# VH-VL binders against q9umr5: the designs that were tried, part 102

Target 1, 268 residues: q9umr5
Amino acid sequence: SYKPVIVVHGLFDSSYSFRHLLEYINETHPGTVVTVLDLFDGRESLRPLWEQVQGFREAVVPIMAKAPQGVHLICYSQGGLVCRALLSVMDDHNVDSFISLSSPQMGQYGDTDYLKWLFPTSMRSNLYRICYSPWGQEFSICNYWHDPHHDDLYLNASSFLALINGERDHPNATVWRKNFLRVGHLVLIGGPDDGVITPWQSSFFGFYDANETVLEMEEQLVYLRDSFGLKTLLARGAIVRCPMAGISHTAWHSNRTLYETCIEPWLS
Key: E = the ipSAE of ESMFold2; O = the ipSAE of OpenDDE; V2 = 0.75 times the mean of E and O plus 0.25 times the DockQ between their complexes.

## First folded at step 5 (VH-VL)

Design q11 (framework fv_nofazinlimab)
Fold by ESMFold2-Fast, scan of step 5:
Structure q11 (fold): chain C 268 residues (1-268), chain A 123 residues (1-123), chain B 112 residues (1-112)
Amino acid sequence: as target 1 above (268 residues)
Amino acid sequence: QVQLVQSGAEVKKPGSSVKVSCKASGGTFSDYAISWVRQAPGQGLEYLGYIIPIFGTANYNEKFKGRVTITADKSTSTAYMELSSLRSEDTAVYYCARTDYDILTGYSDHDYWGQGTMVTVSS
Amino acid sequence: DVVMTQSPLSLPVTLGQPASISCRSSQSLVYSDGNTYLNWFQQRPGQSPRRLIYKVSNRDSGVPDRFSGSGSGTDFTLKISRVEAEDVGVYYCMQGTHWPYTFGQGTKLEIK
């Protein structure tokens, strides 16, 4: 009776990370068919996001086809960007709730202890040198690297985020917007203690200006221009914001209070 | 200034694997892509893949169907290219290369190549 | 994959005369940053390739000014204003805009 749930993991992640989430869903919505997609696991999560979108699209089509009542998406971290693009490129998706777990929806710009082990010799101020090259854009993390001090390079070089956010023109923009607007609910989850997503408000479509002052979603040109439908969704009452303090990046899918407060109400 | 030195020639049997090294000296190893390109005797150049050591990540040409693995050891400034399930048509000179980046364009007027490693696959 | 087609495949040239090599791509090489990542390489017999030109028209450090690159979109040219004996070798165009990166089939320059 419950709509199926499709889970899309994040960077360096796998289906095993969601065992607690699956337990919570089974407890509160017994009988729910939950599919955690085992694509682009571990190091393969570094593949270009458009490649990941194509692979996940192929996996979700048969699941959506079997569920005429609709499906829910739970998309974690980088996976939230995959799901954003998926909803835009699919002319026939039947997604009710799109639940975004601490995903950098406006991009990433930050040095954290977690990122420092991955980028030991590079500072956030220098990463644009690599990310905005053709080679860099072949890596998922660079597809959503958003340096607020080099916005012209971001707008011209980003092969993924600038396009799905409507920050740069694309021939399919009108169709992508129409497709995305079919979503029932956009549930945004994130918080100040994440420690990886920088700024954490990126999970709520907020981001740095050129002075590294965070501007919230309603102050973004993307929202004001309604480039892919955020303003329309908000006016429709379809955007849910659920910030929670005290949760680190790797704990969003394993915190019971978070699940009960932010996820459970949107699973039908 | 920057120098790339590759390991010596290898003779391998069909079905085996080969691992070629590329040691970099001069400049910053981690911040630049290390590419692998091969050339069969008397033939043109073919791009295998590359690694960006700071990300610990590599990208491969689909033609090799996962037979190529490129890794890097930042502590020794050495990149490696391993090719498995060797066939006679894999006989080639294998080159490593590094291109330095211009902060505005992602390219510079500096491009460095190793001396090449002959890999011969014969039975 | 982007197909890079060079013409001619064999180029005999008289010493001191100009030489021209054409390179065509199966799709536009303009990257999203507005740059065109078209490179030219020289390979002398028994040596590693050496990049002469990057981003269509920019010479690498140490490359003589008799080498020049031009073109846009899908059509590119490498010119040598006055061929010297040391220029003997195979010349390759290479695109770095679309993955996987691809080379032309090569043009063998030889002295007549």
Scores: ipSAE 0.015, ipTM 0.512, lowest interface PAE 7.5, mean pLDDT 88

Design q12 (framework fv_nofazinlimab; at its last look DockQ between E and O 0.72; V2 from the best seeds 0.00; counts 0 for: pae E 3.1 > 2)
Fold by ESMFold2, look of step 7:
Structure q12 (fold): chain C 268 residues (1-268), chain A 123 residues (1-123), chain B 112 residues (1-112)
Amino acid sequence: as target 1 above (268 residues)
Amino acid sequence: QVQLVQSGAEVKKPGSSVKVSCKASGGTFSDYAISWVRQAPGQGLEYLGYIIPIFGTANYNEKFKGRVTITADKSTSTAYMELSSLRSEDTAVYYCARVEYDILTGYSDHDYWGQGTMVTVSS
Amino acid sequence: DVVMTQSPLSLPVTLGQPASISCRSSQSLVYSDGNTYLNWFQQRPGQSPRRLIYKVSNRDSGVPDRFSGSGSGTDFTLKISRVEAEDVGVYYCMQGTHWPYTFGQGTKLEIK
C-alpha cells in the first residue's frame, strides 16, 4: 500500500485549492490516505512561522506515528518553509518524500502578484525597514523576506529563514541538519511563470546576488558550506528538480501534467 | 508632522463592545506599525497589540486575545481597536501610537501618540 | 512576558538636583540584530506619554540633553542631570525586544 500523504498549504490559502490534487492522487494511488491540514488559513497564515511550525507539528505527529513505513509531504508556497522547518526540528519525523511545490525556500524579494492588492505602492525596496525589526518579524512574510541589497540586516534580524538555512550560528544547527538529512527525497517544483515567488528560482534554492542576478543552488553559500544538508542530499541523489513553465502560482496543484511529471513518481 | 487624532470618550455597559478610532495625518500610514496601549486610572501602561496596515492584520497581546480586534483602513488612514465583552477593569484611557525606526541610519525620528480615549465601563 | 521592574516608584527631588531611575528586565533585551530595544517614556500630568530615550541611550529629537540613558543586558538607568519644574510626571521604561512589549510600573517624579 501507499504511504500517507500530508498536504500543507501556503499564504492566504484554503483546503479547496487542493481538490484536483486529491483527485489525481486517488486515481493513480488508490487507497492512499491524504490529509490536507486546515490550519492557519487566510489571514492566520500571516502568523509567525515558528507558531505555524508548532501547530503543524502537533497535527502531523499522530499521522506519522500511525505510519511506521513513512509519510510524504506536499507543501505549497509558504507551506514549504513550514515543512522544511518541521524536518529540522522533529527528531522523530519519518518523511520519505518532501515535495516542495513552488515554495520560497531561499526567501522572497518582490511585489508578489498574490499580494498586489495589499501592496499598492510597490514597496519591495523599502519593506526591509518593516521586516528587519522585532515588530515586523511577528509576521510570516517578514520571516522569509530576503532583501539582497540589505543582506547584513537579513542575516541578523531574520528570526526564521536565516536560522533554518544555517546562515546565522545557533545551538541547534547540528541537530537540525541531522534531522533534515533523514528525509528520503527532496522534490523541488516551480517555474518561471509562477508570478508570485520572486525570484522563482527560490523554489530551487536559487536567489539574487547584490546585482539581482540569480545564483543557482550550487552557487549559494548555504549549499557550498552544506549548512543544513543540501550538498549532502545532492551527492546522495536525493534532490529532484522539476521545473515547469506555463503555470501560475495558484495553478500548481491543479495541473495534471505537473502532477504526473513531478509529483506522482515520488508517492511510493 | 505625523498627528494621531482619536475618537471621543465612551461610556459602556459590561458585556458590550467599544470601538476606538485613530486617524493619522502627515507621513506614510500603510507601511508603519500602529500600536494600542491602555492606562487604567492612576495605573501604568499596557500593550494590547499593533497592526502594520500594509499587511492588514495585527499582532495581539495574549492577555486580550479573543476580545480585541485591531484593524486599519488605508483609504482613510485610520486604525481601529475594538474591545468586546467589556468588564469594569477595562475602564482606561486607550492610546494609539506610531513607532518608527530608520534601520539604515540607526536613528528613530519620533514616536507619536494620540490624545487618548477614555472608556468607562459602568453598570 | 518580560517583567520590567522600576526603582524607586516615587522620587521626590529638589529642584536643580540630579535624579536617577533604575529599570531591570527579567531577561536580556538584546535582539538578534545586536540592538537593545529599551526605551524610556515621560508622561506629564494630563498628557499622553512621550518617548525620551530609545535603544538604551539615544535621545529623541527635542528631548533636553539633561536626560541620559545607560545600561546593558537586563539593567538600565535613566538620569536627569538637573531636575527642572517641567520634569514632574511619571517615567516608564519599556522593552520592545520580546512580544508582548511591556512597561515598568512607573516612577513618579515630584519636586520636594
Scores: ipSAE 0.424, ipTM 0.762, lowest interface PAE 3.1, mean pLDDT 88
Fold by OpenDDE, second read of step 6:
Structure q12 (fold): chain C 268 residues (1-268), chain A 123 residues (1-123), chain B 112 residues (1-112)
Amino acid sequence: as target 1 above (268 residues)
Amino acid sequence: QVQLVQSGAEVKKPGSSVKVSCKASGGTFSDYAISWVRQAPGQGLEYLGYIIPIFGTANYNEKFKGRVTITADKSTSTAYMELSSLRSEDTAVYYCARVEYDILTGYSDHDYWGQGTMVTVSS
Amino acid sequence: DVVMTQSPLSLPVTLGQPASISCRSSQSLVYSDGNTYLNWFQQRPGQSPRRLIYKVSNRDSGVPDRFSGSGSGTDFTLKISRVEAEDVGVYYCMQGTHWPYTFGQGTKLEIK
């Protein structure tokens, strides 16, 4: 039998968005128990990410317990960060494949049409004024806002991303790294035509430097320092990068070609 | 100059709901948080929650156990606070407030407050 | 929740004399960014609260220099060098570091 699949949705999302993915999984891996976690849907997805991590943890623990051979995680957009954090705090998870589906793993710094809808009167260059305040950090989107022009504020004020990245020292860094390294494979999916994740390379742990030049994962301090295990995972062949062009952000979970190429191989 | 103008006094029965409005003028609305604070007669200040209008959702004091709903209409620069399942203890002046500051510079020009809205809950 | 404790709760002062209000928090108010989000508010009779001080020691625009804030960590003080008649009212400290934000009990300043 196939290992159970747990799906975590993204910002302003719900389980309904994954109806096609469910169909694909059922077709190609019949009998797979797929659970799309219907927590923090819609506007509730703006709740602090640590709160979400706790909620999702409570939901996945029973599923994992019933699947001693392991489970697969498919985590979309913001959900990818939730899942990474989840795997960092759980010392007993049994995740075989962690599929990060177009997630801002290295943070978000963009004012795409999607974000402009959310921030109609704000520019990305000014969002740090809100996001790095205590009251701003009570919202998920600010938890992974990564302003390359205000790195000091990010490192000091980010209550989520900077911590799970090990970019700011904290007493759980070593343990979180150990926990995260329990994952069998980290499958990173994203693409240049996403239109939301900015830069799109964030899905592959790439990100802007101070000049807004995109650096790759291997150039990031978190990799170089192996702060949460990326270097170790890469060394053991546990990181899979699956870039795909021509896919918009809202289509990652519904594109058949993407599924067959980037997701299906890891559901066995 | 930024002004916050709140709706008028309300008299409500226990178990009912009240919705207070706070209209901002003379400045930006979407880029800042609108807070709601209440003060019972002769008592101190209590924080209810705040909304960042551009996010479209609010952060609430869990003490109110979901009875408070804060919303914002960016098109009218108006924030709302709705309190349901009203109790006599909810009798208070309700204030909206907005803080303008820059986190980088630490500059804070003003903390703007509405004039307050008296909500009386009585049978 | 963070408990803010003010002292005294009642403060009778002679005109022209100094006044001091203490505010203690149940935990450190230092945020991860290094700032301490402690505010002082003044509420004159029949008026809305007015922020006087933000981040421990910064005066809001229009606030007279006779008002000053100080402190760190968990202990904070608001001082009025020379109390004037217009200073009558209730003063509140507020922490904005930990959600939910909380106020002190208030200190009622009156003229003797």
Scores: ipSAE 0.631, ipTM 0.851, lowest interface PAE 1.0, mean pLDDT 93
Fold by ESMFold2-Fast, scan of step 5:
Order: structure tokens, then C-alpha cells, then sequence
Structure q12 (fold): chain C 268 residues (1-268), chain A 123 residues (1-123), chain B 112 residues (1-112)
């Protein structure tokens, strides 16, 4: 009776991280078919996001085809960006709820405790030199690196995020917007104690200006221009914002209160 | 300023693997990427892949995916290229080269090359 | 993959005469940042490749003024205004815009 749920993991992650989420869904919505996609696991999560989108697309097509009543997506961290692109490139998706679980929807600008072993603290201001090159754009983390001090470089060089957010023109932008608007609900989840997603408001389409002051979604040019449909979705009552304090980045998929408050209501 | 020094020639049997090293000196190892290019005797240049040491992972040419592994050890400023399931057509000189991108000047380059490592695959 | 086609493959030249090598790509090499990532390399017999030109027309440090690069989009040219004996070798164009990066077949420059 419940729509199937498709789960897409994040950076340096795998399907094993979602054991608790599966338990919660089974307890509250018994009989739900949950598919956790085990593509691009571990270091393969550093593959270019467009390559990941193609692979995940091939995996979700048969699942969606078997569920004419629709499906739900739960997309964690970097996986939320994969799902953003899936909803835009698929002319025929039947997604009801897209649940974005602490995903950097406007990009990432920060080296955090989770990423410390990968990036020294001093790399934040210099990472644009690597990321905004053709060879840097062959790595997923650079596809959503958004340096607010070099916004011109981000706009010109980002091969992924600037395009799917409509921040730079693309021939397919009108079709991508139409496809994305087919989603039933956009459920945004995140919080100030995440410790990885920087700024944490990126999970709610907020982001830094050139002075590193956070501007919320409604002040973003992409929202004001309705570049991919955020303003239209909000007017439709289709955007749900569910911030929660006290949850670290690796705990979003294993916190029962978070699940009951922010995820469970959107799985029917 | 920057020097790339590669390991010595190797003779390998079909089906085995080879691991070639490329030690960088001068400059900061993490400031640039290291690429691997090969050249079969009397033939042109073929790109295998490159590694960005700061990310700890590499990007590979699809032709070699599953057989080539590129790694880097930042503590010794050394990049490695390992090629498995060797065949006679893998006989080539293998080169490492530096890729530096300066966004202020807007270019990437392969400005310094190692001396090359001859890998011969024969029965 | 982007196919890089060089012409001619063999280039016999008299000392002091000009030489010209063409390179054509199967698709545009202009990146989204507006830059064109086209390089030219020289490989002397028994030596590693040496970069001569980057981003179509920029000479590398230590490269003589007689070498020049030009072109746009899909059509590129390397010119040597007056060939000298030390110029013998194989010349390769390389694109760095589209992954995987690819080289032309090479042009062998010989003194006749």
C-alpha cells in the first residue's frame, strides 16, 4: 500500500549506513519496498556527478516503472545533488516525495571535521584553484564546491551545480525545470550541528554572500528568477522545511526523532 | 625547480602486474596533479589517468579502468602507477608528468615530465 | 573520445625554411570558462616529451620565439618560422578540455 522508497547515499558512503533508517521505515510503514542503491560506494563517490546521475538513473528507471502510483526518494548529503539532477533529466519520473537529507543544495564552502583528513583547514580559501579547472571538475566534490569569494569562477567553471541550479545558462534548462516541477513534495532537512555541510543553510537553499553572510532561499537569485522551480513549488505548498538542532552529519539517517518528525510524514 | 624521477626498467611476464614510481622534488607535492602517459615502441602518446594527491584518488581513462591504479604517498612525495593483467601490447615507456593549474592565469599544463620507465611484457 | 588529427604525419624540411603542422579536433576545445586547452609538445629522439605551447598560443619558458601556436575551436596550427637542426623530433598536439585527454598521432619533422 505504501509507495516504494529509493535511497541514495552520500560522499564516501555506502548502503550499509542506512540500516537504522530501514528499521524505522519497517516499523512505521510495514511492507514498504525500500531499495538502497549500492552504486558509487566509498571512493567511487568521488566520480563526476554527471557520471553518477547516469548510473543511478539506469537503476531507478525499472523501480519507477513497477510503481505507477509513484515512488519516494531519500537522498543523503551529496546524494541529494544526484537526486536533484535525476528529477531534472528524467522526462517521466513519478517521484512523490523527494526527501533531501542534509544535502549541500547551494554548494559547499568549508573544510569540516568529517573532511579534515581529506582537506586541511587552510585549503578552504585555495580549493577553487583546483576545483574550477577541467581536471578538477572530474571529481564530485568539485562539482558542488561554491567559493563565495570567486563566484565568477564558480559560475563559469562548475560543470554540475551551477547548471542544475540555473545559475548559468544551459540549452536544457527549460526542460529540466519542467521535469523537476513534477515532484510532489520537496522535503528539506538539515541543521546547525551538522558539522560537515558548510554553511548548513545550504541544505535549505541558503548560502554565503561575498562577505560570508548567509542569505536564505528567498533572497537567492535562483529563487527570485524561479530558475528551476523553487518559487513555483513554494507557492504550490510543495516545499517542506524541517530543521533540527543536535544532529551531526553522520546521524541524520539514524536518529529516530528526526525520522518521526521530518521523514515519516512524507512516506505515505 | 620541480624534478620528477621515475623507477627503473621492468621486464614482466604476461598476466603479472607492474608498479612504477614517480618521485617529485621541489615545490609542494600537494600543489599539483600527477598524470601518467604511455608510449608503445614507435607509436604515439596515450593517456592513462591522473591523481590529485590532496583528494587521495585518481581519474582513469575508461580504456584502462579495472587494470590501472594510480596512488600517491604525500609523506614521500611519490606517485605510483600499477597496471595489472599485463599483456604484450602493454609494452611501452610509461611517463609521469606534472599538471599545474593556476586559476589566475587560467591554464593547466604538463610542464615537467619524468624520464620514462620502460616496461617490457614478454613470455 | 575526442579525436585529434595531425597533418602532415611526416614533414621533411630544408634547414632555414618554415614548417607548419596542423591539428584538428573532432569537437570544440573551448571549455565553459572560455579558455581553449590545446597544448603542443616536442619529443626529441630518446627523450621525454617537452611542452612548447599551452592554451593554443602561449609559449613555455625557454621556448624559442620561432615557435608559435594559433587557432580556435577545432583547428590549430604550430609554426616554426625557420627550422634549425635541433628541431628534429616528433611533435604532438594534445587536448585537455574533454576527458579523457587525447593526443594527435604525431608529426615527424626531419631535415632533408
Amino acid sequence: as target 1 above (268 residues)
Amino acid sequence: QVQLVQSGAEVKKPGSSVKVSCKASGGTFSDYAISWVRQAPGQGLEYLGYIIPIFGTANYNEKFKGRVTITADKSTSTAYMELSSLRSEDTAVYYCARVEYDILTGYSDHDYWGQGTMVTVSS
Amino acid sequence: DVVMTQSPLSLPVTLGQPASISCRSSQSLVYSDGNTYLNWFQQRPGQSPRRLIYKVSNRDSGVPDRFSGSGSGTDFTLKISRVEAEDVGVYYCMQGTHWPYTFGQGTKLEIK
Scores: ipSAE 0.253, ipTM 0.692, lowest interface PAE 4.5, mean pLDDT 88
ESMFold2 (binder alone), look of step 7: mean pLDDT 89; pTM 0.918
OpenDDE, look of step 7: ipSAE 0.556; ipTM 0.818

Design q13 (framework fv_nofazinlimab)
Fold by ESMFold2-Fast, scan of step 5:
Order: sequence, then C-alpha cells, then structure tokens
Structure q13 (fold): chain C 268 residues (1-268), chain A 123 residues (1-123), chain B 112 residues (1-112)
Amino acid sequence: as target 1 above (268 residues)
Amino acid sequence: QVQLVQSGAEVKKPGSSVKVSCKASGGTFSDYAISWVRQAPGQGLEYLGYIIPIFGTANYNEKFKGRVTITADKSTSTAYMELSSLRSEDTAVYYCARTQYDIYTGYSDHDYWGQGTMVTVSS
Amino acid sequence: DVVMTQSPLSLPVTLGQPASISCRSSQSLVYSDGNTYLNWFQQRPGQSPRRLIYKVSNRDSGVPDRFSGSGSGTDFTLKISRVEAEDVGVYYCMQGTHWPYTFGQGTKLEIK
C-alpha cells in the first residue's frame, strides 16, 4: 500500500547511517519497502557525480519498474545532487516525493573537515584553483564546488552542477527539465546549525552573491528563468520547504522530530 | 628528488595477467596522481589510465576498460597496474608517471616518469 | 578521442641550426578555465619520456632556453633555436584537456 522508498547516502557515508530513519518509517508506515542503496560507499563517494548517477540509475530502474504507483526518494547531502540528476536523465521515472536532506542544491562554498582531509592546505578561497581544473572535476566534491568570487570559472568548468542547474547551456536541457517536472513533490530540508553545508540556504536553492550575501531561491536566475522547472513546481504547489534549527549535518537522518515534521507527511 | 621505480621485466603467455608496480620515493605519495602509459616497440605512447591514491579513484581509457585495473597501496607508496587477458599486441614498455596537486597553482602534469617495465607476451 | 598530428615525423637537422616541430589537435585544447593543456616531451634512445614544456610555452626546470613552445587552440609548435648533439631523440606533443589524454605520433630528430 505504501510506495517503496529508495535512500541515497552522502559523502563518506554508507547505508548504516540510515538505521534510525528505517526504524521511524517502519513505526509510522509499517510494510513500506525501503531500499538503502549500497553503492559508492565511503571513499567511493569521491567518484565523479556523473559516474555515481549512472550506477544509481542502474540500481533504481528495477525498483521503479516493480512499483507502478510510484516511489519516494530520500537523498542525503551529496546524495541529493545525485537524485537531482537521476530525475533529469531518466525519461521514465515515477518518483512521487523527492525528499532532499540538507543537500547543497546550489553548491558548496565553505571550509569543511572533508576538504581539509583531501587538501590539507585548503582555504575555501583557493579551492577554485584545483576544483575548476580537468583533474579536479574527477572528484565529486569539486563537481558542486561553487565559488561566488569566481562565478565565471564555476559556470565554464563545472562538469555537473552548473549543467544540472541550467546555469550553463546543455543540449539535453529541455529533456532534463521535462523529466524533472514529473516529480510529485520536491521536499527541501535543511537548517542553520548544519555546520557543513555552506551556505545552509543552498539546501533551499539559496546561495551567495559576489559579496557573500545570501539570495533566496526566488532571486536566483535559475528560478527566474525556470531553467529546470523550479518556478513551475512552486506555482504547482509541489515545493515544500522545511527548515529546522538545532540539527547538525550528520543528524538529519536520525532526528525523530525532523522525521515527523518534514519527512513522514510525504511518504504515502 | 622525486623518483618512480618500477618492477622488472616480465614474460607472459597469451591469456595470462601481468601486474606492474611503481614505487614512489621523495615527497608524499598521497599528493600525487599516478598515470600508466605504454609504448609498443618502435611505436608511440598510449594512455591506459590513472589513480589518485588520496581519493582511491581510478579512471581508465575505454580501450582497456574491463582488462586494466590500477590500484595503490599508501603504506608502501606503491601504485600497481594489472592487465588481464594478455595478447601479443600488449607487448610494450609500461611507464608510470606522476601528476602533483597544488592548491595555489593547480597541478604539475606528468612531471616525473618511471624507468619503464618491458612486458613481453609470447607463446 | 582527440587526435594529435605531428609534422614532420622525421627531422634531420645540422648541428647548430634551428629545428621546428608542428603539432595539430582535432579539436581545441583550451579548457574552460582558459588554460591550454598542451605538453611537449623528449624521449632519448633507451630512456623514459622527459617533459620539456607544459601549458604550451612554459619550460620545465633544467630545460635549456633554446627550447620554446608556442601556439593556440589547435596549432602548436616546438622550436629548438640551435640544435645540439644531446637533442637527438623522439619528441611527442600531448594534450591533457580532454580525457582520454592523447599523444602525437612522435617526431624523430636526427643529426645529418
């Protein structure tokens, strides 16, 4: 009776992180078939996002085929960007609710422990030198690095995010928009105490301008041009914004109040 | 200061596999990408693939995808290239080469090369 | 794949005279960051390749100033202003802009 749920993890993550989420779903929607995809776990999450999209695509096709009434996606952190691309490249997806848990939908511009580990001398102001090179674009985290002080380089060099957001032209843009618009609900979740996603409003399609002032979704050219359908989805009443304070980046999938408020209502 | 030292020559039968090593000394192994390039006798250079040890990721030329596997062992500062289902046309000198990452300037592209490993495939 | 075409393939040259090698790519090597990832390598007989030039015109440390690179887009040149005996070997251009990275077929420089 309940639509199956497919879960996509984030950077340096695995299916184990979702044990509490599965418990909550089982309590409120007993009988729901939940598949947490064990692909690109741990270090493999650093592989280029287009490669991850292909692998996850192959895994979700048979699940969607078995569920003619539709499926739900719950996609965490970097996984939300994978799911964005899946919804665009799949001509026949049947996703009802796409639930994005603190995903950097407009990109990332912040010093994090993940980047310090990969680039020990890193400062956020200098990462554009590596990320916007051909070599840097072979790392998932560089695929969504969005330096607001070098927006020209981001637009020209990003092999993933600038394309999927329609910030740079692509031959498939019209088809990607048509496919994405088939989604029933886009549920955006995030908050100011995340501590990793910078700016946190990236989870709601807000982002820095050149002065590091955050502009909200409705002020973005992507939204105003309706590049992949955000304006159309909002007009249809299909975008749900669920911000919550007090939740750190690794706690979005294990907080009961968050689940009951932001996730549970969208699992039909 | 940086040196890449490769394993010795190999003679293999058709259908077998070969695994060539490339040991880095000088500098930090994790700061490099290691590429593999081959050269058949009297011929030009052909790119096989590369690995970025710090990320654990490898990329392969489609021509060799499914037959080539590139790995790295950080504890021994050694990269490996394994080529399976060997054919006579795989007879070549196999080179490893380094690319260094630098946050301020980008990268130094294939700046140091190993001495090469001759792999001969004969019946 | 990007095809790299070198000309000439055989270059006999008199000691002390200039030499020039051309390299053409089947598509532009300008990356989206504005850089052109074209390299030149020298391979002396029995040795591994040695990088001489990176990003079209930048000489590696220890490479004599008689070597220079130039070009843009799809057309590149390596020049040796005064050829010396030690310059004998095969010269390869290589593009690092488009995966898979590809090499020219090589130019054999010999003293006549």
Scores: ipSAE 0.093, ipTM 0.604, lowest interface PAE 5.1, mean pLDDT 89

Design q14 (framework fv_nofazinlimab)
Fold by ESMFold2-Fast, scan of step 5:
Structure q14 (fold): chain C 268 residues (1-268), chain A 123 residues (1-123), chain B 112 residues (1-112)
Amino acid sequence: as target 1 above (268 residues)
Amino acid sequence: QVQLVQSGAEVKKPGSSVKVSCKASGGTFSDYAISWVRQAPGQGLEYLGYIIPIFGTANYNEKFKGRVTITADKSTSTAYMELSSLRSEDTAVYYCARTQYDIFTGYSDHDYWGQGTMVTVSS
Amino acid sequence: DVVMTQSPLSLPVTLGQPASISCRSSQSLVYSDGNTYLNWFQQRPGQSPRRLIYKVSNRDSGVPDRFSGSGSGTDFTLKISRVEAEDVGVYYCMQGTHWPYTFGQGTKLEIK
């Protein structure tokens, strides 16, 4: 039988957003137990990411315990960062496929409609003033705000992303790396027409340099230093990259072609 | 001009709950953090927690976790602090304050406090 | 939790003379953004606290320039260059760098 699937939603999202994804899984892998975690929904998704990691950890422990053959994670948008940290802090996770669905793995730096809704008087160039303050770090989107023009502030002030990416030293880094490396497959999904994740290559561990030129994963210090195991995973053949054009941010979990091409092959 | 007006004094029995309100007028309610601080008679200040109304995020001092809940109603520009399982040592003046950050423009150079609400817990 | 220690706890001062209050933290208050989130508050008898100083040395709007803050790391000072009658009250330092935010025990300033 098929391994259970655990779904973690994104910012301002809820379990309802995944109804089409559940239909697709039921059609191609009938009998799969799919649990969409209904925690930190709507505005609660603004809570600090470390708080969300603890809450989701409590929810996934019994699911993983009941599935000795392993589980799959499908983690959407901000949820992909929650899952990254979850895999690092859990000493005994049994995740086979971690499917990261358009998640800003190297951070976010974009003046999008969504960002303007949350911070209507702030431009992306000014958001570092709030995000890298103690108050800003109590807000989930600021936990992965990565201003390429203030990389020193990002490295020093990010209480979440800089730590889980190993961009700044942390006492738990060695254990987090060991835990993350237990994952069977890291499936990265994203695309140029997303419209929210900026740069879209952040979903593939690419990001802006100080001139806003995108450098891909293999050019990142995180990869070169193998800070949490990306280089090791790539060498094992465990990283899958599945870019797809024509898909907007809110459509990744409801596009049949995307599902068949990028998700279905990794559900066993 | 910004003004924070708190609800009136309360006398409560041990084991009950109290809910103190803090109504903001003037300025923009949602753009600033609302903090709650208490002061027992003749004692110093103790920070309970805060809420950022626009984000809906609240954070609590671990000492009070499980007993304190801070909420905000943007439609009435009112923040609330509810403290449950009251004990005699909870007797204090409870203050709301709009402190520190204007989340849209950076650090605030204006600080505003409510007048305080005396909560007495006695049997 | 970060412990904030003030000295002196009682400060009798002659009108027109300077006054100085010390505040020490149990660990560095430099936040990862490079800022130091140390505040000073004044509480007059029967009144709500009022912030005088934020980020070590910045005066709140409307606070007289006779109040000044200084310090770094773990050691901070509030100075009043010329004490006036309305300065009577309790002064608290407060750190906003480490959660939970904590206050010093307070310094009572009295006129001799």
Scores: ipSAE 0.006, ipTM 0.466, lowest interface PAE 9.2, mean pLDDT 87

Design q15 (framework fv_nofazinlimab)
Fold by ESMFold2-Fast, scan of step 5:
Structure q15 (fold): chain C 268 residues (1-268), chain A 123 residues (1-123), chain B 112 residues (1-112)
Amino acid sequence: as target 1 above (268 residues)
Amino acid sequence: QVQLVQSGAEVKKPGSSVKVSCKASGGTFSDYAISWVRQAPGQGLEYLGYIIPIFGTANYNEKFKGRVTITADKSTSTAYMELSSLRSEDTAVYYCARTQYDILEGYSDHDYWGQGTMVTVSS
Amino acid sequence: DVVMTQSPLSLPVTLGQPASISCRSSQSLVYSDGNTYLNWFQQRPGQSPRRLIYKVSNRDSGVPDRFSGSGSGTDFTLKISRVEAEDVGVYYCMQGTHWPYTFGQGTKLEIK
């Protein structure tokens, strides 16, 4: 029998988006219990990420308790950040594979269709004025807005991402790191044709410097300081990188080749 | 120029619900957050919650959570505040107020207010 | 919740004289972006509140320059350099830094 799979959706998403993913899992791993969490669907996905973490935590506790052999997480887009925080705040999680589907793990800085839709007159260079206000931090998308030209404001104003990445101090940081390190595998998936996650390397813990040159994970201060355990996980052989070209943001959970290459091997 | 126009006075019995409207004109409705603040006769101002119409999301003061619901209709540029399980202590003037975010200036707190709606709860 | 305390609660002022209202918060109103989200509102009898000052010291458009705001951290002041008859009303400070947003109890300015 296969370990249960818990799916956490992304921005403006719902469980219906994962029907193809469920078909693929059923074909390759028949009998797998897959739970797609129907929390913070659609517009509710804009609620502050810490509120979402609390709600998803309450939903995953009984699932994990019933699976002593462990569970797998598949977390899409913004959902990957929710799962990052879940793994840190839960001192009793039993997650084997954490599969992050095109999630902005180091943050977002780009003019995307989602951003244009939410803020039609905004430019990425000016969004920090909204996002780093108290009002802006009430929205999930602003919780991981990371303007590389205003890194001081990001570090001071981000109520979520800067804290879970250990970029700003928090009383619980040591416990969060210890909890996160219990994960079996961190499977990172993303690609250059995503079109939404900017820079796309954010899905692999890469990000822009002040000149908008992308620095990869191993060049990030959070990695070098091992702030939440990335360096330790990499040394342990627990980080899997699976980039794939030709996949748009809404297609990561419905591409069969992507599933077979990047997801299927990590479902036990 | 921004103007907020609220619905007329209401008299309600204890245990009923009231729904107050706030119609915005001037400026882009999606650029605003609409807040609801009440004032009991001769008393100060008390914050109920707000909605950001572009997102359709609302935040509530914990004191009123479970009784207050704030919604918005972008097609009519109208925000609504519904308060249920009314008590005599809910007798107050209810105000809507605009908070604007501007790309260059950032957050602007409660810069325009509606005229207020008197809600009287009596047996 | 952040408690906002105003003093005095009643402010009788002779016409043409200066007036000063204090507002103190139970915790710092400096947000992580470096801004202080402290506002001042005026409510004339029978009217809706009108914002006079935002971010401690910035006057709203149309607000006379005889109104000024100052302060930092937890201690703030609204000053009227020369009180006029139309200034009669209740003045409220409000913090927008910490949710839920909270108001001071109000200061009634009246001509003696």
Scores: ipSAE 0.024, ipTM 0.570, lowest interface PAE 5.9, mean pLDDT 89

